VH-VL binders against q9h9l3. Designs and how they scored, part 93

Target 1, 176 residues: q9h9l3
Amino acid sequence: PRKMVAIDCEMVGTGPKGHVSSLARCSIVNYNGDVLYDEYILPPCHIVDYRTRWSGIRKQHMVNATPFKIARGQILKILTGKIVVGHAIHNDFKALQYFHPKSLTRDTSHIPPLNRKADCPENATMSLKHLTKKLLNRDIQVGKSGHSSVEDAQATMELYKLVEVEWEEHLARNPP

## First folded at step 3 (VH-VL)

Design p57 (framework fv_nivolumab)
Fold by ESMFold2-Fast, scan of step 3:
Structure p57 (fold): chain C 176 residues (1-176), chain A 122 residues (1-122), chain B 107 residues (1-107)
Amino acid sequence: as target 1 above (176 residues)
Amino acid sequence: QVQLVESGGGVVQPGRSLRLDCKASGFTFSDYGMHWVRQAPGKGLEWVAVISYDGSDKYYADSVKGRFTISRDNSKNTLFLQMNSLRAEDTAVYYCAKDWGRYSYGYPFDYWGQGTLVTVSS
Amino acid sequence: EIVLTQSPATLSLSPGERATLSCRASQSVDSYLAWYQQKPGQAPRLLIYDASNRATGIPARFSGSGSGTDFTLTISSLEPEDFAVYYCQQYDSWPYTFGQGTKVEIK
């Protein structure tokens, strides 16, 4: 019912000893879970650590990947003016080198009612995998081949929909 | 169609400097990472250095770190290797090689130049 | 750095025979291994990438296999032009490293 999207990004390690997280894939889905964007993205710096077990990124994915500057422009056109849902979304925005207004940002890792429904402390930061299993009875991020950012974005949107009415009311009373 | 042509090789004394050039043609040079690989007479291949497609990122073999500098000029389709403080152990044929990956580096070499000989001797 | 060890150092065979060349890595390189052919006085030529994929224009008699630490290059039936030195190369991590080479020579 709203103009909102969910995003999930995968990062690879760049810089000294692979300690810098650089954007390597981005998936964006609409309110109903339909894919609006899903591209492998080429970092401007050499990839030292693919972090494949977590990211699902391999060298072959980089061959025809969209360069960071172009991908960033495409992604920002989709995000601008919309409510953007993500899990630990600060990391995604940092990788995108982008500032999204707090009033239009929804972070499923920091929504107290969502944690309450999962029988978790309201101020704890719970993983997407845990919340999805507990509240949606679905297993995500399974196996050793890395995460599916499409699957993660879809799960994130479904989790937000469970608390949307309550949380939007809270934000209306307590603007960020 | 793809060609890589090295130049600048020659005989130099230990401690001196030499600059190698590699002129590229037949592909969009500015889209690909480039490497230098060397081969001492009668020996195997040794990777030397890489530069990203836009020149923003570089990596070197430990044996040349601090002495060699890789650079490129995309407007001239030319790759460079500045070699300082040359040692007898740097004597080799130096090959210019194109990374297979577009807009990235970290892949095998799909095209090589014919090489230029650098001899470091007193 | 990852050390690649090729065996045998020299393989003496006749045209028409099968050649089997080995490359072992000191630690896992997954499938990020390439094979090159080098003839005297020439630059190396890419034969195989990602352990088992033939590069463009490479004849079907060349095949690669393996993953992790153990890799093999096979030439099913040697042609006269196949007598050369063969190098394996890993591109899993920096620095890139090559094996010491296997020379395939005429018996």
Scores: ipSAE 0.006, ipTM 0.521, lowest interface PAE 12.7, mean pLDDT 89

Design p58 (framework fv_unasnemab)
Fold by ESMFold2-Fast, scan of step 3:
Structure p58 (fold): chain C 176 residues (1-176), chain A 124 residues (1-124), chain B 107 residues (1-107)
Amino acid sequence: as target 1 above (176 residues)
Amino acid sequence: EVQLVESGGGLVQPGRSLRLSCTASGFTFGDYAMDWVRQAPGKGLEWVAEISSEAYGGTTYYAESVKGRFTISRDDSKSIVYLQMNSLRTEDTALYYCTRDWGRYSYGYPFDYWGKGTTVTVSS
Amino acid sequence: DIQMTQSPSSVSASVGDRVTITCRASQSISDYLNWYQQKPGKAPKLLIYDASSLQSGVPSRFSGSGSGTDFTLTISSLQPEDFASYFCQQYDSYPYTFGGGTKVEME
């Protein structure tokens, strides 16, 4: 009976040659896919590379963006005590400078039964786009204008629901 | 200044019990997960156990080699983490380190501070 | 359990040498990898966290790289105080596991 949410973050390039990934947007949805949080976030460092093709972020989005420290506090209040679902979720937690308990974390890029349902090798790391197309018959991350973190978080929650019963039983037998 | 001071080690016969303590100072103890890591004489490092902060439910984790025999616990009012070691075996002989782990990313990283260790020798 | 294979087990080097130590995980751990230095009779000291981030107070001659399964610790110009044992450690999943260690010895 723990509450469950899904998260997806977008990062921009900061530091020399834009090689550092800094949080610039975060979306959180509930079990039913309703948006609980969706904000553009202002990195503390100068943005060298917006990575717009992937992030969907442009200079205009930074004008009213929430400063990192404030956004982080808001996000952590939502995540604390909940089961958090993500895809390659370690990247999101790293961008947030946050460690969520492994026992309450679900990573759809590392759930073997999910890959099995998609006719993919169990140990392969499949993209969110591929799994969503195979299992939900839906195209996400379409076009060259960047990804929607809301769309990605919603897809991630729906993917987890496909294996929820099986995977929760596995985790009960094999606690992380 | 962050300090971790281990105590409770000693010479003990196989099958007996010992309780190790680690007293912390210089930081907000309750915000951090705490771990025990051991090192057998002349050998490498082996993670033993972790206890999360109360914000994360005080959840405990153990290495397979000690599961069912060792219990990690904490007393945040005293800033102490404990390791209760039951049914000791000769292969438990090691220097036992107390180390600080993250409660939150911004508070530090796994094993960012270590105590000097306390020696446990299990021998007949 | 995630097995951490560290190589070499020992290396003889002189002051000023470039030293490279490698660590391989049996499965992907992203960048959830730390490197520690341990001097004789002392507790380990954190050098690098998250595969490549230098811990505060650690000299810039130390650097880490890699992601997934293959990781490297480099000491660009070995100093007398760097003769020590070095350990990698994954914290992607429980149980946390360490590499077997690399002893950097004077030639």
Scores: ipSAE 0.000, ipTM 0.473, lowest interface PAE 15.2, mean pLDDT 86

Design p6 (framework fv_amlenetug)
Fold by ESMFold2-Fast, scan of step 3:
Structure p6 (fold): chain C 176 residues (1-176), chain A 122 residues (1-122), chain B 108 residues (1-108)
Amino acid sequence: as target 1 above (176 residues)
Amino acid sequence: EVQLLESGGGLVQTGGSLRLSCAASGFTFSDYAMTWVRQAPGKGLEWVSAISGYGDSTDYADSVKGRFTISRDNSQNTLYLQMNSLRAEDTAVYYCAKDWGRYSYGYPFDYWGQGTLVTVSS
Amino acid sequence: EIVLTQSPGTLSLSPGERATLSCRASQSVSSDYLAWYQQKPGQAPRLLIYGASSRATGIPDRFSGSGSGTDFTLTISRLEPEDFAVYYCQQYDSSPYTFGQGTKVEIK
């Protein structure tokens, strides 16, 4: 539905020794997988570690990136009032300095029926790559040049759709 | 030196209201999310509410949702908790705590205030 | 909601002894987003360990954390008189933030 989106963020290292994770890219897709937002984002702090192997972000992407405060405003306009799907989504919300209502949040790393369908322990946190391969027969995050946040957001939405009816019924009976 | 100082606690009757304050110093207040955590007498810690550094995004424990409102004044370096429709089970020491900042994720509460006691009785 | 269960509820030990405290999560905690806090009577909690195993600034090396996934442990290698307190584990992986019920380390 139009009231549901999926998000995936990429972070770079800032602060002492690059230990702080700062938002550097955000992709948002609608229910059908169409891209609603995909921008490189410039952190307010100096980037110490691009974490390129995972983030896919390089110095060149920062040249015309949207400043954090502006990007955050754009992103929150899209998320507010919608059901937001993500994988380990709390990390994305922390990077955005944003608390999305838990009644409107769907975390594919914490949905027991999804793990069950993948023949994984219900209480385990499985990677997006593993769940996508098991349930959608698709390889994502291929290679070592960084992840595509668009690809990850699309995969996350498709995973949620596999358990949507069952999980929404569960949430209606057991409100968060 | 990071300091957090709570105030506003006291005795209040069931159904009443109370506003707690937390004065922050020693860090750039607006860069960090802030949290209220409470502890009932003789019991453990319970997270109550959180607010983003910008003050435009909030979250609440189910037990206080609809009754408590978290807010902040970044110009005064002060965090607030407005408590309405108070119940006996809201009796607790309320702690103000700092989350790690705007440029991080996955960090705990690194600094805590000394707490302020709220007693709800009839 | 991730439920954290601490055991034992109470440890009765003497100074110089080793304390081992357990924290079990109802579901996996990602990226070791687990912390340990110490609380003495009448005082605010104090951060001891974050990221399951990293000591916070100023915390003595007799405190150590270990574990991942659903099983976490706090170890105090040689109890000092000031270590008798209540200890709480906390997950910061997902909302709502949750704490264990606490383990009291008391003098025998």
Scores: ipSAE 0.133, ipTM 0.716, lowest interface PAE 5.4, mean pLDDT 88

Design p7 (framework fv_amlenetug)
Fold by ESMFold2-Fast, scan of step 3:
Structure p7 (fold): chain C 176 residues (1-176), chain A 122 residues (1-122), chain B 108 residues (1-108)
Amino acid sequence: as target 1 above (176 residues)
Amino acid sequence: EVQLLESGGGLVQTGGSLRLSCAASGFTFSDYYMTWVRQAPGKGLEWVSAISGSGDSTDYADSVKGRFTISRDNSQNTLYLQMNSLRAEDTAVYYCAKDWGRYSYGYPFDYWGQGTLVTVSS
Amino acid sequence: EIVLTQSPGTLSLSPGERATLSCRASQSVSSDYLAWYQQKPGQAPRLLIYGASSRATGIPDRFSGSGSGTDFTLTISRLEPEDFAVYYCQQYDSSPYTFGQGTKVEIK
C-alpha cells in the first residue's frame, strides 16, 4: 500500500572464471507479497557458469528471456520513487547497474533490530534462509534445484514487516 | 587495445570550477560502468564517482556530493567530471578507470588512464 | 563505509625474498569482493588480484591472494626488482568503494 516493493534477483557467472555476476532473473513483489514482475533475463555476455544450485537458472530459461536492456528499463520503472526492500540488496542493484537512493532503500541483511530478534549478532550478515527460519518459522531455498526469487522477495518483505515500525522511526530520527 | 586518456587538469583557485575529460577506445564504451578515482600528492587512492553504461545512474563519494557531476557521451566515447566549488583538499591526480564487469558495476577496475593533475590553490 | 587497514606500512626486503602483505576490513567483505593493485611512481595503478585470490590476465604466478571475511593477504613468493612498488587493497562489495592506505615494498 505505501509504495513499497521487495526485490530479489538471480545472477549467473560471466567473464573470466565466471567471476562477474550478471542478472538472469528478477522478481518484484508489492507490500502484500503479490508479484509485480518476474522475468528471466538474457545477459548480453556469454554465460560461463549458470550457478544452477543457487540461481535455479538453466540454459532453457534463456531461450525466450527478456534482453537485459529491456528488462532493466521495466524494472527501474517499477523501483523509481518507491521504498525498495531487499536482502544484501547491493548485489541486486549492482547487477541492475542501478544506484537507488539510500533514503528509500531497506536492506534486511543490515537492520540490527532484525538480527536482534533472531538472536544473532547485530553486525553479522545473516542469510535470508536463516532469518526466515528463525523469525517466520518457514523454510525457503529448499532442495538442489536452485532458489526461487519470488519466494525470496516474498520472505524479504515479510521479514521487513516485523521491524517496519521500529526501523522507520529510527530512520526518521537518523536519516541516512 | 583498451586505452583511457584523461585531460582537462590544471591550476584552479579555491571556489573555482574545472571539467575533466576521459577519452576511451578499444572496448564497447556504453556497456561499462566508468569511474573517477583520485590520489592526493603522496597519499593513497580515493574513489570519487561512478556512472552506469547508459548514463542514467550515478553515485558519488560524500566528500564531493553536490559539488561534482559525472556524465558521459557514448557517441564520442568520452567520460566527464564537472568539478565545482573546488577546495584545497580536492588537489589530486584524477584517474579515469573502467569497471571490469560488463553491464554490472562494483567490480575491480581493470584499466586506468594515466591521470590528470588538478591543483587547487588560493 | 568499510575501512581497509593495510599492514605493514612499509616492508623492506631483498630480491628473491617472500613478501606477505595484510589487509583487514572493518566489517565482512561479501563474496570475496576484494582486489589488489600495484602502483609504481608516476604510473597509474595496475590490477593484480580480483575476487581475493584470482590473478588478473598477464600477472605473473608469483603473485597470489588469499583470505576471506575481514582478513586478506597478498603474497609475492619471489620478489623481482620490478615488484618494489606500493600495493593497495580495495573492496568492491559495497558503495562507497574503499581502498587501503597502501603498503610500500622497498629494497632493503
Scores: ipSAE 0.385, ipTM 0.806, lowest interface PAE 3.6, mean pLDDT 91
Fold by OpenDDE, second read of step 4:
Structure p7 (fold): chain C 176 residues (1-176), chain A 122 residues (1-122), chain B 108 residues (1-108)
Amino acid sequence: as target 1 above (176 residues)
Amino acid sequence: EVQLLESGGGLVQTGGSLRLSCAASGFTFSDYYMTWVRQAPGKGLEWVSAISGSGDSTDYADSVKGRFTISRDNSQNTLYLQMNSLRAEDTAVYYCAKDWGRYSYGYPFDYWGQGTLVTVSS
Amino acid sequence: EIVLTQSPGTLSLSPGERATLSCRASQSVSSDYLAWYQQKPGQAPRLLIYGASSRATGIPDRFSGSGSGTDFTLTISRLEPEDFAVYYCQQYDSSPYTFGQGTKVEIK
């Protein structure tokens, strides 16, 4: 099996009304939860909404942030060829302006066995916070600082590991 | 002058649904996080839900997660609260509140509407 | 969640007297992210104090806030007739942004 990594990104609002979600932090962890990448990222456009309550991003984090183009290159280098695990991961890939192969993508927000294990409707989209609490008995995304992309990536990987065997077998029988 | 006007409250049966609206004026609506706060009759204030200026980030109290949905239409300067699977304990005056901080969250609420009453009966 | 406990539940005073209201947090409130609101019957809350000790725009100087960590105080130096209302403290340090249960300041 291919090597697995989990990814979580934080986005800020750019554009005239801050409606554009721009990458401002990216965290990548390996199968064991070790941090492979964790950088603040400078969007190419002026930040209108830091969305701090959710993103955890503050103005001071952007002072020495890695320019988007450079960060994107670094991130893609890590992701290439790997099974990438994330929660609602399409948003992360969109922010990265990157498309990972569907066959190598695992989205914990769309894994029915995971929802079933959490006593949730199989076809519902549950939050990472909810699944983490239900299945790992751990509270994430708590406090003033907003989300921690490292914490979220680690939680995502741990959630996936709970259903990895079953889901990988399912995917083998039903390739995307 | 900042103005917030809630509407949509009323009597609803347990398990029913209701949609609240908050019409905003007097400020750049899309620049501010908006929040719903409720107050049960004769009780204190309870934070319910918040939404970013752009509308793509939301937060909910545990008591309403999975049942309530906050949204906004910036073109209409309107905040919404879709309430499903209503319970008796959801009975309250619902206020819409403006966050103090421009483009930011985690500040007090500097402006409030007059509220709209939601009564959930069995 | 951070639980805010206000005391006393009811404060009976006369116009011209000094009012002291307490708000105690179950855990430390970072950066003194503590607000005070005033609410009169049938009305929406009104922001009085933010950042524990800063008066909101238009708030008379007879209102003052103090405190840090877990203990906060709202003081009304000389009560005016219009000051008799319910007062709530609120922390906005961490979600959920909890309120105290309120202190009613009533006329003696």
Scores: ipSAE 0.009, ipTM 0.569, lowest interface PAE 9.2, mean pLDDT 93

Design p8 (framework fv_amlenetug)
Fold by ESMFold2-Fast, scan of step 3:
Structure p8 (fold): chain C 176 residues (1-176), chain A 122 residues (1-122), chain B 108 residues (1-108)
Amino acid sequence: as target 1 above (176 residues)
Amino acid sequence: EVQLLESGGGLVQTGGSLRLSCAASGFTFSDYWMTWVRQAPGKGLEWVSAISGSGDSTDYADSVKGRFTISRDNSQNTLYLQMNSLRAEDTAVYYCAKDWGRYSYGYPFDYWGQGTLVTVSS
Amino acid sequence: EIVLTQSPGTLSLSPGERATLSCRASQSVSSDYLAWYQQKPGQAPRLLIYGASSRATGIPDRFSGSGSGTDFTLTISRLEPEDFAVYYCQQYDSSPYTFGQGTKVEIK
């Protein structure tokens, strides 16, 4: 009876030479794709590299951004006890400084049946953009102004729904 | 100057329990993830556990999950590792280490303590 | 988990020579989240390199890191006596954090 949500985060570069990924936006959608959370988040560390080409984050987004500590509390309140779907979701959890139970985590970059449906090798890690185009006939992450974490979270949920019955049955028989 | 000092190591019987402490100074302790890394005599490094600055998020290596508990007391600037159901393979020097990134998990460890030896025998 | 394999296991060289140490990952390490540590007998590890190629504070310029994806290298351009130690690579891309088994750089 657990509820399900999908998450996608945008990160900016902080720390030495901007090599550390810090949370700068988080979007969470419910099973139907409705937005439950979508906020720009102010990292506590100096932003060295906005990575705007991919993140879509610019200095103006930081003006009224929610401080990391507050945003983290809000986000974890939504995720706790739910099945959380994401694509390469370990990056999102790392940025959130959060460990979600493996039994309640679904990573669309590591679901063999999903790759099989897309005519891709089962053990390969395919991009969200590729899977979405192949299976949903939709182009996401278009252009050079950065990605939409809402769009990515919605696409991730829709991809999971294509294999949900099969994958949940597999997990029930083969618990992580 | 950042300093980390471990204590609590010693000789313990198989199946016993031991609590390690790490006293931290020279930085805002509550703002950083802290970790325990161990090294068996003559062997390499093995990550054991991590805890968020607030203490509300933890992570464990599969080899210690269910037996070890990481915790912290930010009022005392102290990190703990409660070790239960100890096995011979838990024999190691246990290091306390600080993540480089403030408020952010998953950085390299920029400061380490000197380590405390735990010997588990039957 | 990501398995890191270091080679060679032991590297025997003389002061003044170049040391080249390899670290190979079983899976791609994203964002170059790869660090190198130095450990001397009886001491805690010391951070040398982070982000695959950035030197930590106070580390001499003779130490350099390179590589991306699955293939990483630590180079010590001209070995000093104090550089004879064990070197470990570590990935911090995903939990559980993993270390390579170590490369011992010993005097010839």
Scores: ipSAE 0.000, ipTM 0.476, lowest interface PAE 14.7, mean pLDDT 87

Design p9 (framework fv_amlenetug)
Fold by ESMFold2-Fast, scan of step 3:
Structure p9 (fold): chain C 176 residues (1-176), chain A 122 residues (1-122), chain B 108 residues (1-108)
Amino acid sequence: as target 1 above (176 residues)
Amino acid sequence: EVQLLESGGGLVQTGGSLRLSCAASGFTFSSYAMTWVRQAPGKGLEWVSAISGSGDSTDYADSVKGRFTISRDNSQNTLYLQMNSLRAEDTAVYYCAKDWGRYSYGYPFDYWGQGTLVTVSS
Amino acid sequence: EIVLTQSPGTLSLSPGERATLSCRASQSVSSDYLAWYQQKPGQAPRLLIYGASSRATGIPDRFSGSGSGTDFTLTISRLEPEDFAVYYCQQYDSSPYTFGQGTKVEIK
């Protein structure tokens, strides 16, 4: 067993013209891809744009959703002290209004060896969908009904495992 | 039990103003969106305005935009509708209703007040 | 805006009979965001059905809703004396949130 988890969040649009991103779902999986947390989360403000095409969030999901403050507490208890893997994870942490130590953060959108394995420029920010197809031969985020944050978190963990040994060695030599 | 009690209705002149109040009890008022729905004598229901739980967002029917303002005081569990530039066609029973939506409006209305009559005449 | 048209305008039936009320939308209602309300003379409306087919808390099982897209139906399987009232459909898919004009269910 390892103290490493992967996270993926879905955001809805709040604030003027729905331009603010507010947390509306969070999925966390363990090293083996087992779900530790998966809840719809109720923003404390009006949802202007559900962004359903990408988020998969619909009005009915909000009826029994966990209020943001409670969900945030539950999520932070899972993340604290663990290595947290995500894709463009700064967006998830911003939505959670949370700072996770950089030394314990792994962002699969900024790992040069991972891009190299996918025959992509090392300094480019590649989508989770592209990396997953190229390296795992698996299609995610298919269709127009929104993404599954569970599926995305699982794919993110599997991608990290492809470069884990190499990247952890790099980080030990070059602490962030 | 959920209770919604409207007040402030009455007879007003065309071009005048009136403020309606709705006193809420029996639920966590600040956690739910609220709405005003009106019904002209012998006619059907017409949605007028909605406000989010925190009051950060509001919406209006085209017929009242620029004339009516919805607001709430969560410390006093009270919903308001400020009606300005009143017209004869604004004559109706005005219902305060609880939106089923938590924080966000745009869900069915699960609890309604008894209504308050507003009559606008020249 | 979505216009809801209810039919018939008046439905005259006897207690024990089945009532079928129609609500037609001018454009598709997403995810069945359609509700039905009952209103008795001098009273506020009461929520009966939401999500086109789900009964609200405390509503008897003789009330049922069905339909999707543009065509929706409220069915009362066996009318009780207290069911004679006006019924309104309402869409909550998009603002402005509109109601049908109502169907009056009256004693024959």
Scores: ipSAE 0.548, ipTM 0.834, lowest interface PAE 2.3, mean pLDDT 92
Fold by OpenDDE, second read of step 4:
Structure p9 (fold): chain C 176 residues (1-176), chain A 122 residues (1-122), chain B 108 residues (1-108)
Amino acid sequence: as target 1 above (176 residues)
Amino acid sequence: EVQLLESGGGLVQTGGSLRLSCAASGFTFSSYAMTWVRQAPGKGLEWVSAISGSGDSTDYADSVKGRFTISRDNSQNTLYLQMNSLRAEDTAVYYCAKDWGRYSYGYPFDYWGQGTLVTVSS
Amino acid sequence: EIVLTQSPGTLSLSPGERATLSCRASQSVSSDYLAWYQQKPGQAPRLLIYGASSRATGIPDRFSGSGSGTDFTLTISRLEPEDFAVYYCQQYDSSPYTFGQGTKVEIK
């Protein structure tokens, strides 16, 4: 079986009004929750909005941040050939300017059995925070310091593990 | 040892053009944003323009937008400031400054050149 | 733009005395992104403090920065002869990255 990793990214605002989401941190964990990658990343464009309240990113984190092109190469090297688990993962891939094969992608924001287990509508998009609280009885994204991408990646992996067997069987019968 | 050496200053008539250069050494030039700061005679410091390490991003003070252009040649470890449509109020010592942070501007300046004087007269 | 106003314009003191310089911002400076520079006559500025309260490399302990929001202070605990100069604050929270007008510390 293929190895599985979970990814979570934090983005800052670039462009004239800061509306462009640019990768500023990326965290990757393995099946056991061990951190494989956790780096601050320097966008190619000037940062207009650090979105600190949500991203946790501050200007000081960019002082020695890894340039985007370099970071992207490092991240892709880790993801290649893996089953990649994420929450609303299309945002992460967009920020990375990379799209993983659909057959090797698992998005916990679009797994009906997971929602069912959490007593949520199967076709609804639930937040990572909500699912984590309901299913893992754990609070994430707490406080005013912003998100922890490592924490979020770990939570995402643990959530997926709850429905892994069922979902993998479903995918086998219904390949994307 | 970090060294910054400005050149290109001099006397120029109003409406004229001048190109300043800053030769950098003692650090990985392309890894740091660079900034121009000017100081009119007997006056304070004024931020003029900044450029990212790669040169892909630039920013300007409103007072110089449309007239000045910041650029860099990382292969030559040189920062430039092309000044067009010069005005009397552009008269100042122009300093090149190394950004404290890597790649992006918007940080303090940990190293400064000695400056080059630009005088704009009628 | 964020306007920084320094006070006093001139501070006349003797060696050994304590110097307190103020920098007030027209609006809050996020994350205390404020720097202090020292400039001696005929020389380029030198970075003293960054992040409102962090000393730059090689800066003596007698220099300290404090403050947050809109009010910042540079303190020289005991003036040395070489400390008589002009001091500038600068915000690097947002473009344009403005300077204060400066405070001259002169010998009494």
Scores: ipSAE 0.014, ipTM 0.579, lowest interface PAE 7.7, mean pLDDT 93

